# Designs tried in a protein design chat: VH-VL binders against Leucyl/phenylalanyl-tRNA--protein transferase (aat). Part 4

Target 1, 210 residues: Leucyl/phenylalanyl-tRNA--protein transferase (aat), of Deinococcus radiodurans (q9rtp4)
Amino acid sequence: MLAHMPAARTFLQHPDPLTREIAEGYAGGSFLMDNGDGLRWYGVPGRALVPLTEDAGLHVARRMRRELKHFRPSVDLAFDEVIAGCRGHLPGSPERDGEWISDELVEIYQHLHTTGLAHSFEVWQGDELAGGVLGLALGGAFIAESKFHRLTNGSKAALIHLAEHLDRQGFALLDAQIQNPHLATLGVYEVTDKEYRRLLRRALALDVEL

## First folded at step 6 (VH-VL)

Design Q17 (from Q13 with light chain S31Y F32S; framework fv_iscalimab)
Fold by ESMFold2-Fast, scan of step 6:
Structure Q17 (fold): chain C 210 residues (1-210), chain A 122 residues (1-122), chain B 112 residues (1-112)
Amino acid sequence: as target 1 above (210 residues)
Amino acid sequence: QVQLVESGGGVVQPGRSLRLSCAASGFTFSSYSMNWVRQAPGKGLEWVAYISSSGSTIYHADSVKGRFTISRDNSKITLYLQMNSLRTEDTAVYYCARDLDYGDYYWAFDIWGQGTLVTVSS
Amino acid sequence: DIVMTQSPLSLTVTPGEPASISCRSSQSLLYSRGYNWLDWYLQKPGQSPQVLISLGSNRASGVPDRFSGSGSGTDFTLKISRVEAEDVGVYYCMQANSFPYTFGPGTKVDIR
C-alpha cells in the first residue's frame, strides 16, 4: 500500500496526457496562454516572484494587516467562481474584451482541477467571495495564473493570505510571472529566467500540499 | 452618483504653500486608491501622486518629491495634496482621480474631478 | 522612468472617416497573460479626462464600439472606426506598469 502526497513527479509522470503535458511545460519554466489564436507556451526574461513571508521581503503595511483579519481564506471551495472572477464574468464586473481565459482554457483548468494540478485560493467576507487566485501547484511551486477581487482589497488580501498559507505548507515559490506597480508595493521582485529555472528546479523536489 | 470635487486652488507667490482637497461622494471612498494628476496650461497630463486605500502606501513624482505630500482622511471622505515650496512650473489644473482596480481584468482612473487651478506667479 | 510617445501629435479627420493613434513605450508594458498596463484617455475641450480603454484593449463602460485598442509590449494603437463630432479632443495613452505613472504627450484630434 503506497500513500503519496501530490508532488511534481506525480504530475510529470501522470497517466493523463493533458495533465502530464501541462506539468512538463511549467516544470520547464514556461507558462500556457491563449491570446485568441490558440494555446501556446510562453516565457519571460524577468520573472516576478512573491516573497512568502515578511522576513523574506513581503511588505504588509500595518493598516493592511488589520484589513486582512476581515478576510477568511480557503482552498478549492469555489473553483468555478474564481475562474469566473478572473474572467470578469461575475455579477457587477465591467465588460471586457480580449480576455486570455477562453472557453477552451476554462475547460482545461476544470480538467486540471480534477487531476489535482489546478487550484483556487479564495478570500471571503462572511459568505461573500471577496477575491481569489487561480493557479497551479507543482511540487513546492505555486504558479499564480490570475487573480481578482469583488470586494475592497480582495485580490491583495488573497495574494497575501496565499503567500502566508504557502509558507506554512512548506512551499518555496510563489510565481506571479509579470511585475506591476501594485505587486511591487507588496515586495514582489524580479529574477532572470536562468535564476527562475534554478529556483523552480529546487521547488519541484518538494512534496507538499496546498 | 459617483463624484469627486477638488477645492483649494488659487493664485500664490513662489515659495508659498497651498493645500488642495478632493471631496468624494457616491461611493465607499475608503475602498479605493486615489491619484493626483496635473495639467499645465496648454500642456499634457502629468501624474503627481498615488495613495493606497488605507493610506499606507504613497508615491510621488520626482518633480514634486520633498515638496508635495498626498494624504487622505477616510473618516472625512477627503483626499489632500499639501503643496510646499511652490514654483512657477507648478502652475496647473490639479485633478484627483479614482483608481479602479478589479484585479487582473480591469484597471483605470475611472472617475476624475473637475479640477482646481493653481497659479504660481509673482 | 518609462517614457511614452505618441504619433501623430495632431490629426484632422473628415467626419465619418477612420483615425488611428500610435503610442510607444520605452519598456514593455506586458503584464500577466495578454494584459498590457496601458490605458487610453480622452480629454474633450474644457472637460476633465475620461477613460476610453483599459489594459490595452478593454473598452470602458459607456464607450462606443467604434473605439478599439490593440497592441502589446511596447507598440499600441487606438483606432476610431468612424470619427464623430463628439470625438474631438486630446487623446492620451498612459502606462501603469511601474511608478511613476507616465502619460504620453497627447494627440489632438480635430474634425474638418
Scores: ipSAE 0.014, ipTM 0.605, lowest interface PAE 7.0, mean pLDDT 85

Design Q18 (from Q13 with light chain S31H W37Y; framework fv_iscalimab)
Fold by ESMFold2-Fast, scan of step 6:
Structure Q18 (fold): chain C 210 residues (1-210), chain A 122 residues (1-122), chain B 112 residues (1-112)
Amino acid sequence: as target 1 above (210 residues)
Amino acid sequence: QVQLVESGGGVVQPGRSLRLSCAASGFTFSSYSMNWVRQAPGKGLEWVAYISSSGSTIYHADSVKGRFTISRDNSKITLYLQMNSLRTEDTAVYYCARDLDYGDYYWAFDIWGQGTLVTVSS
Amino acid sequence: DIVMTQSPLSLTVTPGEPASISCRSSQSLLHFRGYNYLDWYLQKPGQSPQVLISLGSNRASGVPDRFSGSGSGTDFTLKISRVEAEDVGVYYCMQANSFPYTFGPGTKVDIR
């Protein structure tokens, strides 16, 4: 299935009630998660953002830059496999047994993929899916919901390739939601909720495609 | 198959320097963050230092900050800990450990070296 | 710094009986998408530490299913459903939510 990715307004005014509701939540600065107690909207006082370029602060080690050439990026070629990878259900994946992507949330993502809001970004080594990112594209903002790796460096390669792809496409924002020490080594930084909402409002006005 | 082998420990006088090495094998060393963890005789584990896969991001425990420096040489597949101004309280077995990160979901010190003993005494 | 505490500090168990170890953090370790950056390690006598449980409840490769981790935020538990002779050693929890990484003081498990 092919989909166009119009400006944020087409999702905010979408005829599908679910797509509209989810788009409104994210446009307001919240993110959806099932943390064992049902689907809920979350927000954080410090929002983790991934720089799109090395000039903006993205840190790509020299060795990693060389390694990136072994990975071929793609968009929306393996959406269901990327969800499976993010859930730890992809055959041959390393052990990962945390589960916040419930069956209900899988159905929501698959539905949002049908309406053009949810997307997968993949990286491949030869014919093998090495890693990927599941996210939402809303205006010039990409909200990275989850990522996985199956081969060494797959998740880092997916995130770096995604950042560079988003920059080429004219996106303004790559949102990782919550900081951790390992993301910080890649140059991921925190902004206040107030600053995040300001950056988000500007990004939502952009008419770009993934 | 995957393993970490430490070397460089020994007996040294207070105020002197010592350099520890950790040789990696069986995995792509340049893809992993690395740590040093120490254990004083009969005591618990204490985290000492962290270095990112590229070597550009480094953190040290307050107890060693300014005296110890973690570094790595990805071409030699080796992790280092330069220990300066050694004190008797630095006496410990020093372990290197691989930091496994599956993006945002999986984290662990999944591979540890055998340890190398550093004794600081006059 | 995040301070880690464990209880009990010492435990003697009859082989085949269950054991439970508590770990408490001074700050919440619940981080991204419901994961707690809390790991459990076992150090057997004369050996290097080995990972048992990562991210609060994820059992590491090769670790028997008699080991399980539970808890969230600041209170965590490691359970051994049936303690065996090979389980003797010191158990440590560790937080990796923020630098500096910090370990609990350890819980020594012996059998009768």
Scores: ipSAE 0.006, ipTM 0.513, lowest interface PAE 10.5, mean pLDDT 85

Design Q19 (from A5 with heavy chain D101Y; framework fv_iscalimab)
Fold by ESMFold2-Fast, scan of step 6:
Structure Q19 (fold): chain C 210 residues (1-210), chain A 122 residues (1-122), chain B 112 residues (1-112)
Amino acid sequence: as target 1 above (210 residues)
Amino acid sequence: QVQLVESGGGVVQPGRSLRLSCAASGFTFSSYSMNWVRQAPGKGLEWVAYISSSGSTIYHADSVKGRFTISRDNSKITLYLQMNSLRTEDTAVYYCARDLYYGDYEWAFDIWGQGTLVTVSS
Amino acid sequence: DIVMTQSPLSLTVTPGEPASISCRSSQSLLSFRGYNWLDWYLQKPGQSPQVLISLGSNRASGVPDRFSGSGSGTDFTLKISRVEAEDVGVYYCMQANSFPYTFGPGTKVDIR
């Protein structure tokens, strides 16, 4: 008898060659970038991980906790807008760090969205897209590729709401790849590449949905 | 342990072809992008070509574009450089080099072969 | 194409004294993710090149701590705190920020 296929296996054994190739790369602990010279697989010595709960080390300041209630979360409601926001291409967006998302990577993310590997997580104030996260969901791991904000605290609100959502859904890992001072204020911590691969392997065994 | 060994160099007349090989050992060849770098006698290093780990992404220096073709066979654990329409200015020691970036912390040509001399002359 | 320049092009050092080599790029090598795509290589006489420093400042495995790399964006420095006889050779910086990859012209280091 055939057992149920875990979520990660769906992509690792996917009939679409591109989806399978990308899923295999991320499952191996690498991440994909186009730094102006074509697509390449990268790794880092210190991998930045976001705790999913305050008990696990996620730090949410009192002021920020009050602000979170003004943001309404959603999944896959505005995928193309989130990509545009991450690239700094939305009207009024102050974000700039998404220039590594080339036109070729946009096409790849859009394709991966149709096969279910790539997702957007949005936060709204009324009808305005306040911020969001672009990422990949593979097993119990969410790899947060990029984030943006249009309204004050939008990117921080998106990341905190995402962490809380992932915890509720049974995810084990929220990967931000590279540490920075902004992420550190949220309790983001670094693990070695060896430890990251160990944690990733365990997360990939989980059969959870975003 | 970990090594790259080039072969296929020699003396060749202008307009002819040569195929260089680079045999890898001691590591998972299919996990690394590879490069060819050359050095003309008494001159500096010049990057020639790049190939991604899967072989899907390829770049060549403008000086060799259309004449040289980098390729790889992951099953045979070998990197190749097909050199056509050779010119006297292609005379150089050719090195293959491993591009350490896949799952590692360094972005470098961390392992180099010993080089193979190509002399284009009558 | 990104043009790489080095200074000085030639340097003679008394054993045990320090040496410093500058490398400049025509475009910033600092990526949006915070990495400088700049490497340093040493080619000893009659030998293949070997890596010394990657990503601007990361010392490669097996490289003595007397070698250090610093800088960001367009201006980089390789320092040798005390030059030894085995350090004789040509030092090259290389950018991997964009294709084509480009090397600096090299700095020849000799001992008195």
Scores: ipSAE 0.005, ipTM 0.469, lowest interface PAE 12.4, mean pLDDT 85

Design Q2 (from A5 with light chain F32Y; framework fv_iscalimab)
Fold by ESMFold2-Fast, scan of step 6:
Formats: structure tokens, C-alpha cells, sequence
Structure Q2 (fold): chain C 210 residues (1-210), chain A 122 residues (1-122), chain B 112 residues (1-112)
């Protein structure tokens, strides 16, 4: 039945076995992590979602709206650098103890980038990479796996620019997975696993591109 | 030009009440979470209370819970601390502090007021 | 409540020499995906506190690069590579991983 969901079908029916396996896991509402004990599929009872517009609840403070103009967004220009930033391996990135993006996950993301499932979203100040988001685009859903910054406000600017970009492209869902108090300042809210799967099914039917 | 100015401190007897105010200027007050932090004479810093930008989330330190209430009026650009049932151990300089909270990364008390002294004595 | 401890509580430094301050938390301050919710503040004599370092290692705007923060989980260090006269004051670590927020007792830094 999933073969007739137009936008997701390309990955769910992909000739590459790894791409199919990962796409099926995410299409079912799970996400992949390595918390130091190996690769495992995870789910949460309360799923963190980022509103795509201010009308939908995205909270962009006036100060932050002014700051956004200093950042230039892009897609897939610095994929490996974004992964390095998310792992805390770029100069200026925050320290990360027990990073969940293992060497094995890096190889998986690089492979999925080759098949078109994994993407990077970057924000720049001049020629310097200020921050970014690593994620998967499946149908009209963007699953934001990780984000980072190198320059002040780079992570938040990346997420806000991504939300606005996704809205322009016709996406329906921006998934941040796990809520935190600081991320909640953006208007990130939680839905039940049941509601998340309902929203995901609708998003997977959309024929959109990043 | 960003500043916080506390007022309302003074000498008060044990058991009485006092309300502190913190007037903000030079930034969009309604976009920031705010905190109260106190410091007894010659002692260290002690966190007192937190309030989110909208006012919907509030936390108080156990030492003041039930006696002190943090609140804000975004239209008046002012943070408050209502202090009831004051004790001698509440004697301190009270600071308001802006919470720089922009998602997963940018977090700290980045702007502090000059403080207002509250002395609780007989 | 998370208890914060600092060592030493007092330090006298010859100008130009390095200084190191330790901060320990009774519980891990490491967030689910890798941020340490530990900040460092400086209170100069007669002044309000000011932020130096956020999230364990991120230097605040306007803070000289001779200040650095390191550590993860429960053990953190603030280093000053070359102490100057304007660095005199009391240094506090603070955890923001959970409410109530808690400060360390402070480390007083004096110049010889």
C-alpha cells in the first residue's frame, strides 16, 4: 500500500537495500540513534514538532527576525561539514560527550545522501558556515536529525530558515523528535505517537522536493 | 543600551511583605525568560525564581517557594518579585537577570541588573 | 537538587600567570544529545555578575580568548591563560540542566 504514496514511494521501493530499510523505519514513525550501545530504532511518547510558520505557532522573536537577515540559507552545499558540526568536530562547535552520531551513522548518512534521502541545510554569514541541520526528507516530512552552530545564533537561524524553506516547498511536517525547554522557545510542541503517525502518513503522500 | 534596573528594596521587619520591580530597556522584553538571583552580604549567588517569556512557566527555589512569587507584565516591560513572610535569612541584594535562550545552544544569564538591597531586621 | 562544588575557594595569582578553577556537579549536566548545561560567571568587586562561558565551553560575546571552559558531565574547568588585574573577582559556576538552578560557592581570585 505504501507503493501508492507518491513522494515516499521512490525510497520505499528503492533498489538500494539500505535506503529502503532506513526509509521504512522512518515511514513507520521511528528514528535511528546510537547512544553508545549500538544502532537502535527509537520512538517517543511525545514527539517534538516545529511549526513551519508563525501562524502555525512558530515563535520568532523580533530580535531573532532581525538576526535572520544576516544568515544566507542553502541546501546540500556542505553535507560532510554539517555532519562534522553536528558531531562537535568543527572549530567553534559545542563540546559533545558520548555523541550519538557514531562513525557507523556517519557512513550511513553519507550513503543516504548519495541516494537522495539525507540532506544538509546550511546557514552562512558571508563565506563562513554559521550553522546547519542534518536530516532526512521523506515525502512532505523533514526529519531533523541534528543541528549545530559555529557562530552566534547559527543553530536557531538554521532551524527557522529551514522551517520557512519547507513551508515554501510545500512540506507539511518538521520533526525535531525530542523536546527540550530551550527549543520550546521557538514554539516547538509535542504530539502523541498516535497523532505523529497520523501527521506523518499525510506528509508522506505529498510530492514535494527540498 | 540594554539594561535592567531593580527597585523596591529597603529595610523591612520579619513577617512583612515587599515587592521588587525590574524595569527593562533596550530590548524586546516579551521575547526573554527572566530570573531573580540573590546574594546575602559577603556570601555567594543563590538562584530564586524563573519565569518564561510568556509567563506560562514559573519555578521558585525551595527556600522561597510558597512565600515568593515571580511575575511579569510584558505591556509594562517589568518583572516583579512579590516577597511575603520575610525572614532575616532573606536579607540580600536581589538581581534580575535576562535569560538568553535561543533553542539548543544560546543559553546564559547574559544581562544582569545592578541589584536592590533587601534588609530584613527587627 | 543538583549540588555544585568549586575548588579552590580562593586563589592568589601573580599577574601574567595562569589560573585554573574546577567545578563539580552532583549529577551529570550532559543533555540527551550532547550539551553541558553549565555556565561560568564573574563578579568583580562592587559589580553585578557577568557571563563568561555558556554550555560548558562557549565563550560569551566580548569575553577575551584567554578565558576557556572545558569538561563534560560532572567535571568542569575554567582556565585563564594569563591573569590580568581586571580579572580579580569571584568566579561562579551554575547548572541549568534542571530546576532549581544552582550555583557553586564561588572562587575568589586575587592578584599578588
Amino acid sequence: as target 1 above (210 residues)
Amino acid sequence: QVQLVESGGGVVQPGRSLRLSCAASGFTFSSYSMNWVRQAPGKGLEWVAYISSSGSTIYHADSVKGRFTISRDNSKITLYLQMNSLRTEDTAVYYCARDLDYGDYEWAFDIWGQGTLVTVSS
Amino acid sequence: DIVMTQSPLSLTVTPGEPASISCRSSQSLLSYRGYNWLDWYLQKPGQSPQVLISLGSNRASGVPDRFSGSGSGTDFTLKISRVEAEDVGVYYCMQANSFPYTFGPGTKVDIR
Scores: ipSAE 0.000, ipTM 0.447, lowest interface PAE 15.1, mean pLDDT 85

Design Q20 (from Q19 with light chain F32Y; framework fv_iscalimab)
Fold by ESMFold2-Fast, scan of step 6:
Structure Q20 (fold): chain C 210 residues (1-210), chain A 122 residues (1-122), chain B 112 residues (1-112)
Amino acid sequence: as target 1 above (210 residues)
Amino acid sequence: QVQLVESGGGVVQPGRSLRLSCAASGFTFSSYSMNWVRQAPGKGLEWVAYISSSGSTIYHADSVKGRFTISRDNSKITLYLQMNSLRTEDTAVYYCARDLYYGDYEWAFDIWGQGTLVTVSS
Amino acid sequence: DIVMTQSPLSLTVTPGEPASISCRSSQSLLSYRGYNWLDWYLQKPGQSPQVLISLGSNRASGVPDRFSGSGSGTDFTLKISRVEAEDVGVYYCMQANSFPYTFGPGTKVDIR
């Protein structure tokens, strides 16, 4: 079945073994991390999903909606800077949420970017990179691996703009993997592993682009 | 039933061009990545080029990059190798091969054509 | 580029005796999922290559159990427990861990 889905087929049948292996792992519902113990595939009983629209449960305060207009979104404009930001390695970025992104994972993400599986979503304020999201686009699913900010509200603006962008492009899933209090303020909710895999299979059948 | 048949080989002078075809039958061609592999007379196998099932991802060996172009036409169920600026060292039997992917169980060039001989003589 | 080497480059075996071929890669072929991106192919005289072993140790469909693949990372072995006349040919290892895909130089197996 997966081998016959147009968008997912591109990566599941990719000539590059690493791209195939990573795509297969994510298509099966797992995600890759280095938690200080080396690279391992992870799963969770409660998978964190970001609603794509306010009607679906995305919480955007009126004040935040006004702030969103100050941020200009883009795709794949600053991939290496987004990785650095997620790791807390950009000047002015306090973000250390992506410390699980080891040097080995950086090389993997850069490679996956060349094969089209890994992407960056950026938000700018003027000429400054204000925040961004690192993720993988597989069919109609976007797996948001990590996010960062440099300017006030940059990471929240990046995630909200990404959700709205994905909805416009016809995506079905925005996956944040693990719930935390910050994500909960945006309306992020949990589904069971069984339900996540069901939603993922449907998303993988979609032929959409970022 | 599953088979690949190459054609288009022959004798050609250095600097000329030649186009190879590989006709597939017995399987859903559009679902598989394809490769070209060559073998010079009396020598070993050398990988030449790769193309994904959709045709969007392409790789060429450095020895042929810029001179050879792999392509496919899924509606005609045919794989191609356009060979330009041929050199004597390109003399070889050219095989097309199907790239089988079966998850964690098998990845291999599981079906090979009979090969077509390209002779570049000065 | 990943360089593949084979040893020996040629061997002659008495029918019914075992044969062993080594393949070494310049970089590890072990994936994060725990399998090796290393295949073995046999080319019989006048024929196209055919797959024998995939992912280091998985016998391809229709291949007799006298053929086995072992090894991990950079060192791999193809073993034939009892060489038969139909096993004569050139054996190639190939890595698919990264582009460009690379073949070993081949090992020619003949019988007395």
Scores: ipSAE 0.000, ipTM 0.454, lowest interface PAE 14.3, mean pLDDT 85

Design Q21 (from Q19 with light chain F32R R33F; framework fv_iscalimab)
Fold by ESMFold2-Fast, scan of step 6:
Structure Q21 (fold): chain C 210 residues (1-210), chain A 122 residues (1-122), chain B 112 residues (1-112)
Amino acid sequence: as target 1 above (210 residues)
Amino acid sequence: QVQLVESGGGVVQPGRSLRLSCAASGFTFSSYSMNWVRQAPGKGLEWVAYISSSGSTIYHADSVKGRFTISRDNSKITLYLQMNSLRTEDTAVYYCARDLYYGDYEWAFDIWGQGTLVTVSS
Amino acid sequence: DIVMTQSPLSLTVTPGEPASISCRSSQSLLSRFGYNWLDWYLQKPGQSPQVLISLGSNRASGVPDRFSGSGSGTDFTLKISRVEAEDVGVYYCMQANSFPYTFGPGTKVDIR
């Protein structure tokens, strides 16, 4: 009989060198950015994590709960458009100065999408793409690289729907990397790098699918 | 009665351009996403392009990306397909189709036009 | 891109007998929300395509109950319990799970 392998191992042992390299970097607790001086691996002393449920600390205001029903979630329906939205390149998206998703990173994300490491999570209002999240799914961890909105509350709706979806699928972590005031209103909290790596190791052992 | 009527097809030489129109009636055009689908003579169906209800979200098939542009004018209740740099392999009947995929029925292509023939030959 | 295949590519049926058409996708069409984003279309000779079945098994309005769709994930079947003369045409499956939308090559159904 063949041994059962956790989902993360499909990428860590992948025959594609780029997919393996990127998976290894993220599995080690780093994240990839291009701040105008080339691709580099980054880490932070305080890692931002999104609770997956309201019981775990996710804050969904009553007003926002009413708004959520107007957004239809999907996975991998509009990958290229989600990247474009995250870069501020879709009509109606907010302007983004000093965006970190370079043309080189776009090609990398598109390649990782073909090997199954990179994914998009979309929310639609009617038939309009209202917002989305670009990320990597590695074991039971989802690393949310970037998010965007086109319609009011689209990025917040995408993140909340994603958290609820990940919880249903058995994921353990939703990683937003860097805290900001808007994320804090949703209950996003910081853990030390040491604690993040501990949580990540446990999540990587999970055999779950997006 | 809901209806879609295509126009603008014809015979054209390689490298030239054509613009197809699809006139909608009998429903609130601005509430539906729309698609273009083509069918080469004696061949199967091939999806060409998608546009959301407001026109802000657009997808094109790789075979036409950079050459074809889908657009819509909700005030004129009309869908368009601008076809540039036409090739002989673009010869096909072009259909417009209403998409309920993200709407109430989620049925994809529930209403189709009658089609307009585009022939690209030298 | 998701590749769609159909079998058989052509079928001739005696009137009143059943017909079955298979459709396979290169990737699962079962969404995380429990829907199979697979539709079946019929194109009668000289006519535009028309929808028969949506979401794998939901019969479109006005479509006779002799048509049924089944399957999940990557393997789908369209069944016609009793083929009638009006059912002649080409049957296409289409996935709408992701862009680009892709059609199967079509199955031509003729009557004997």
Scores: ipSAE 0.000, ipTM 0.428, lowest interface PAE 20.7, mean pLDDT 85

Design Q23 (from Q19 with light chain S31Y F32S; framework fv_iscalimab)
Fold by ESMFold2-Fast, scan of step 6:
Structure Q23 (fold): chain C 210 residues (1-210), chain A 122 residues (1-122), chain B 112 residues (1-112)
Amino acid sequence: as target 1 above (210 residues)
Amino acid sequence: QVQLVESGGGVVQPGRSLRLSCAASGFTFSSYSMNWVRQAPGKGLEWVAYISSSGSTIYHADSVKGRFTISRDNSKITLYLQMNSLRTEDTAVYYCARDLYYGDYEWAFDIWGQGTLVTVSS
Amino acid sequence: DIVMTQSPLSLTVTPGEPASISCRSSQSLLYSRGYNWLDWYLQKPGQSPQVLISLGSNRASGVPDRFSGSGSGTDFTLKISRVEAEDVGVYYCMQANSFPYTFGPGTKVDIR
């Protein structure tokens, strides 16, 4: 039940109607997307989950571990730039990534950022934004909506740094939604929708902060 | 049980107008995007028009753009297709179809009506 | 507009034997989130179309497991592991990647 999800309760009982509506959708295991046909709620039979630690299955090659030290992580330092990067609109960003993020979704994410539901996680090389992750933090779950790279290894570094950060903060879930070969090399695995909802419900009960 | 029922088809002369209706039952109509799809006699399926759940987003096939208008009335749980300046090539069975979303595993036209025949002839 | 083509356009199958239908799109239907915006529909004689497969490979509710969808990008396949009498009809692929939505020309499946 919603009343038994203390950390998610801030958003599920939020005074802002839009924040409540979006939080309820994600708390139920769905995700919002606009594929050119308007906003729709989606689910998948195989949900991609990122292990938070190497002990839990996260694969960080020795060479990549060495590269990680060249990236400085941050939270909510460049939210609008991360959205732009995920949409392929930031200089140097790849094409097509985040094309499901319509202008309407940008406004929704910006609004959710002001109410504390939506966040950016950045990685930098010096003063250059190298990559990032756009997501929602709901209880002990982080739903990674989109990620991008601008510099070599930037998206991989962002995801690994995010996983390590979430583990330190006591999070239980890092949701990448859809599996792909690149994610699989990092140890990302799939669970059924039923299992995802079970894991999500447990994570929503955790009282943690990003 | 979820159901869509089309009506309004018939025989009409070229240049005239006709309005099709699609009555929904068994589900929350206002929560779903809707489509019109047609099929000329002995031919394949052709997508005609789309309308979002709120009615704010609308698309029409180029073959009917400017002549046909899709609309909906969520309070009456009915979808419409206003067909103006009808041509013989508009002769077809017209189907309404529902889009799935809201956390389902499908993005598809999951429920179709029985179809209503429109014959444009002189 | 995205053009959809199907092969073969007509297929006659001995009952119990497998059937395979190909669908090709003029543009990639794969988005960066990993979805292929390609659906398969069956229209039985005298009936309305019904959904079989959505998003390339997701079998619709109530559809027997003898039906499967595969493929990615521009090339897709619908397979029926053993054709039954009730599977006779015209099979259509449809792309929902962008407006206008477009259907393939259809593949007519008959049994001997």
Scores: ipSAE 0.000, ipTM 0.459, lowest interface PAE 12.7, mean pLDDT 85

Design Q24 (from Q19 with light chain S31H W37Y; framework fv_iscalimab)
Fold by ESMFold2-Fast, scan of step 6:
Structure Q24 (fold): chain C 210 residues (1-210), chain A 122 residues (1-122), chain B 112 residues (1-112)
Amino acid sequence: as target 1 above (210 residues)
Amino acid sequence: QVQLVESGGGVVQPGRSLRLSCAASGFTFSSYSMNWVRQAPGKGLEWVAYISSSGSTIYHADSVKGRFTISRDNSKITLYLQMNSLRTEDTAVYYCARDLYYGDYEWAFDIWGQGTLVTVSS
Amino acid sequence: DIVMTQSPLSLTVTPGEPASISCRSSQSLLHFRGYNYLDWYLQKPGQSPQVLISLGSNRASGVPDRFSGSGSGTDFTLKISRVEAEDVGVYYCMQANSFPYTFGPGTKVDIR
């Protein structure tokens, strides 16, 4: 079923074995992590989804809307810096213990970036990288793997700008994997694993570009 | 030297108001979410309120909702708790605490203030 | 609201012996990429609480190796391999998985 979806086919039938294997795992509803004991595929019973628009439930406070104008969005301008930010390795980033993005996973993301599966979404204030999101774009689904901030509200601004960008590009799904109270303030909601796979299947059929 | 210092506690009659302050130093205050936690004499810890780094997202415990208001002034590097309509059961040591960021989410209260005592007695 | 329970509520340990404290949540705390939003705090007599363990098993900076956290979902354990005099105090678990944040009732650890 997934191999017949037009946009996802590019990666599910990719000649590069690593790109194909990882695309297959994510297309099946799993996500990849290294918790210090090697790379493993994970799934969750409740999947966190970010609404793409305010009409769909995205909560953007008036104050935040004013703050958003101070951030300039971009795609794939600073991929390696975004990975470093998500690892807590950029100057000005909050300290980060229990890091799940291992050196091996960094190499995998860099490889997936060259084959077009992995992407960075950045927000800037002037010339300074204020925050960003590391993720995978598979069909009409964007799987937000990690995010970071360097300046106040940079992470939140990156996620909101990303949602608005994805909506404009025709994406159907923005996946944050796991809910927390702070994501809930943005209108992030949970669906069952079964419902997530149904939504993912529909998104994978879309032929859209980041 | 990362630290938080609370002030503003004291003895007050039921129905009155107090404003607590928490002065931060040694870190970029505007980058962290902050919490208030209280502890009644001889009792356990109770979470009171949360405020995001920008001040745009706020949560209060049901026991204080409508009476207490958490706020912050990032330019003054200070966290506040405005306590109105105080009740005897609000008697407690009030701590401010910093949320530890891991780039994506707040995980733990890694830095706590020394606490300020609020006594509400009739 | 997520209800947190701890057992035992009080224990007295001979110096050098191990101690174990259990924490249970009424709902699963497994919500971030395999991490549990469960933290452990120690409050020594007359002092502010201090973090010991975050995310179920991540030892906080400066905390001795004799402290360890384990568990997942709804059942968690804090272990002290060799209790020392400076470890006396009240130990609290806390969930940060959902608002309101909730603490366990605390476990008082004394030395014989």
Scores: ipSAE 0.006, ipTM 0.489, lowest interface PAE 10.2, mean pLDDT 85

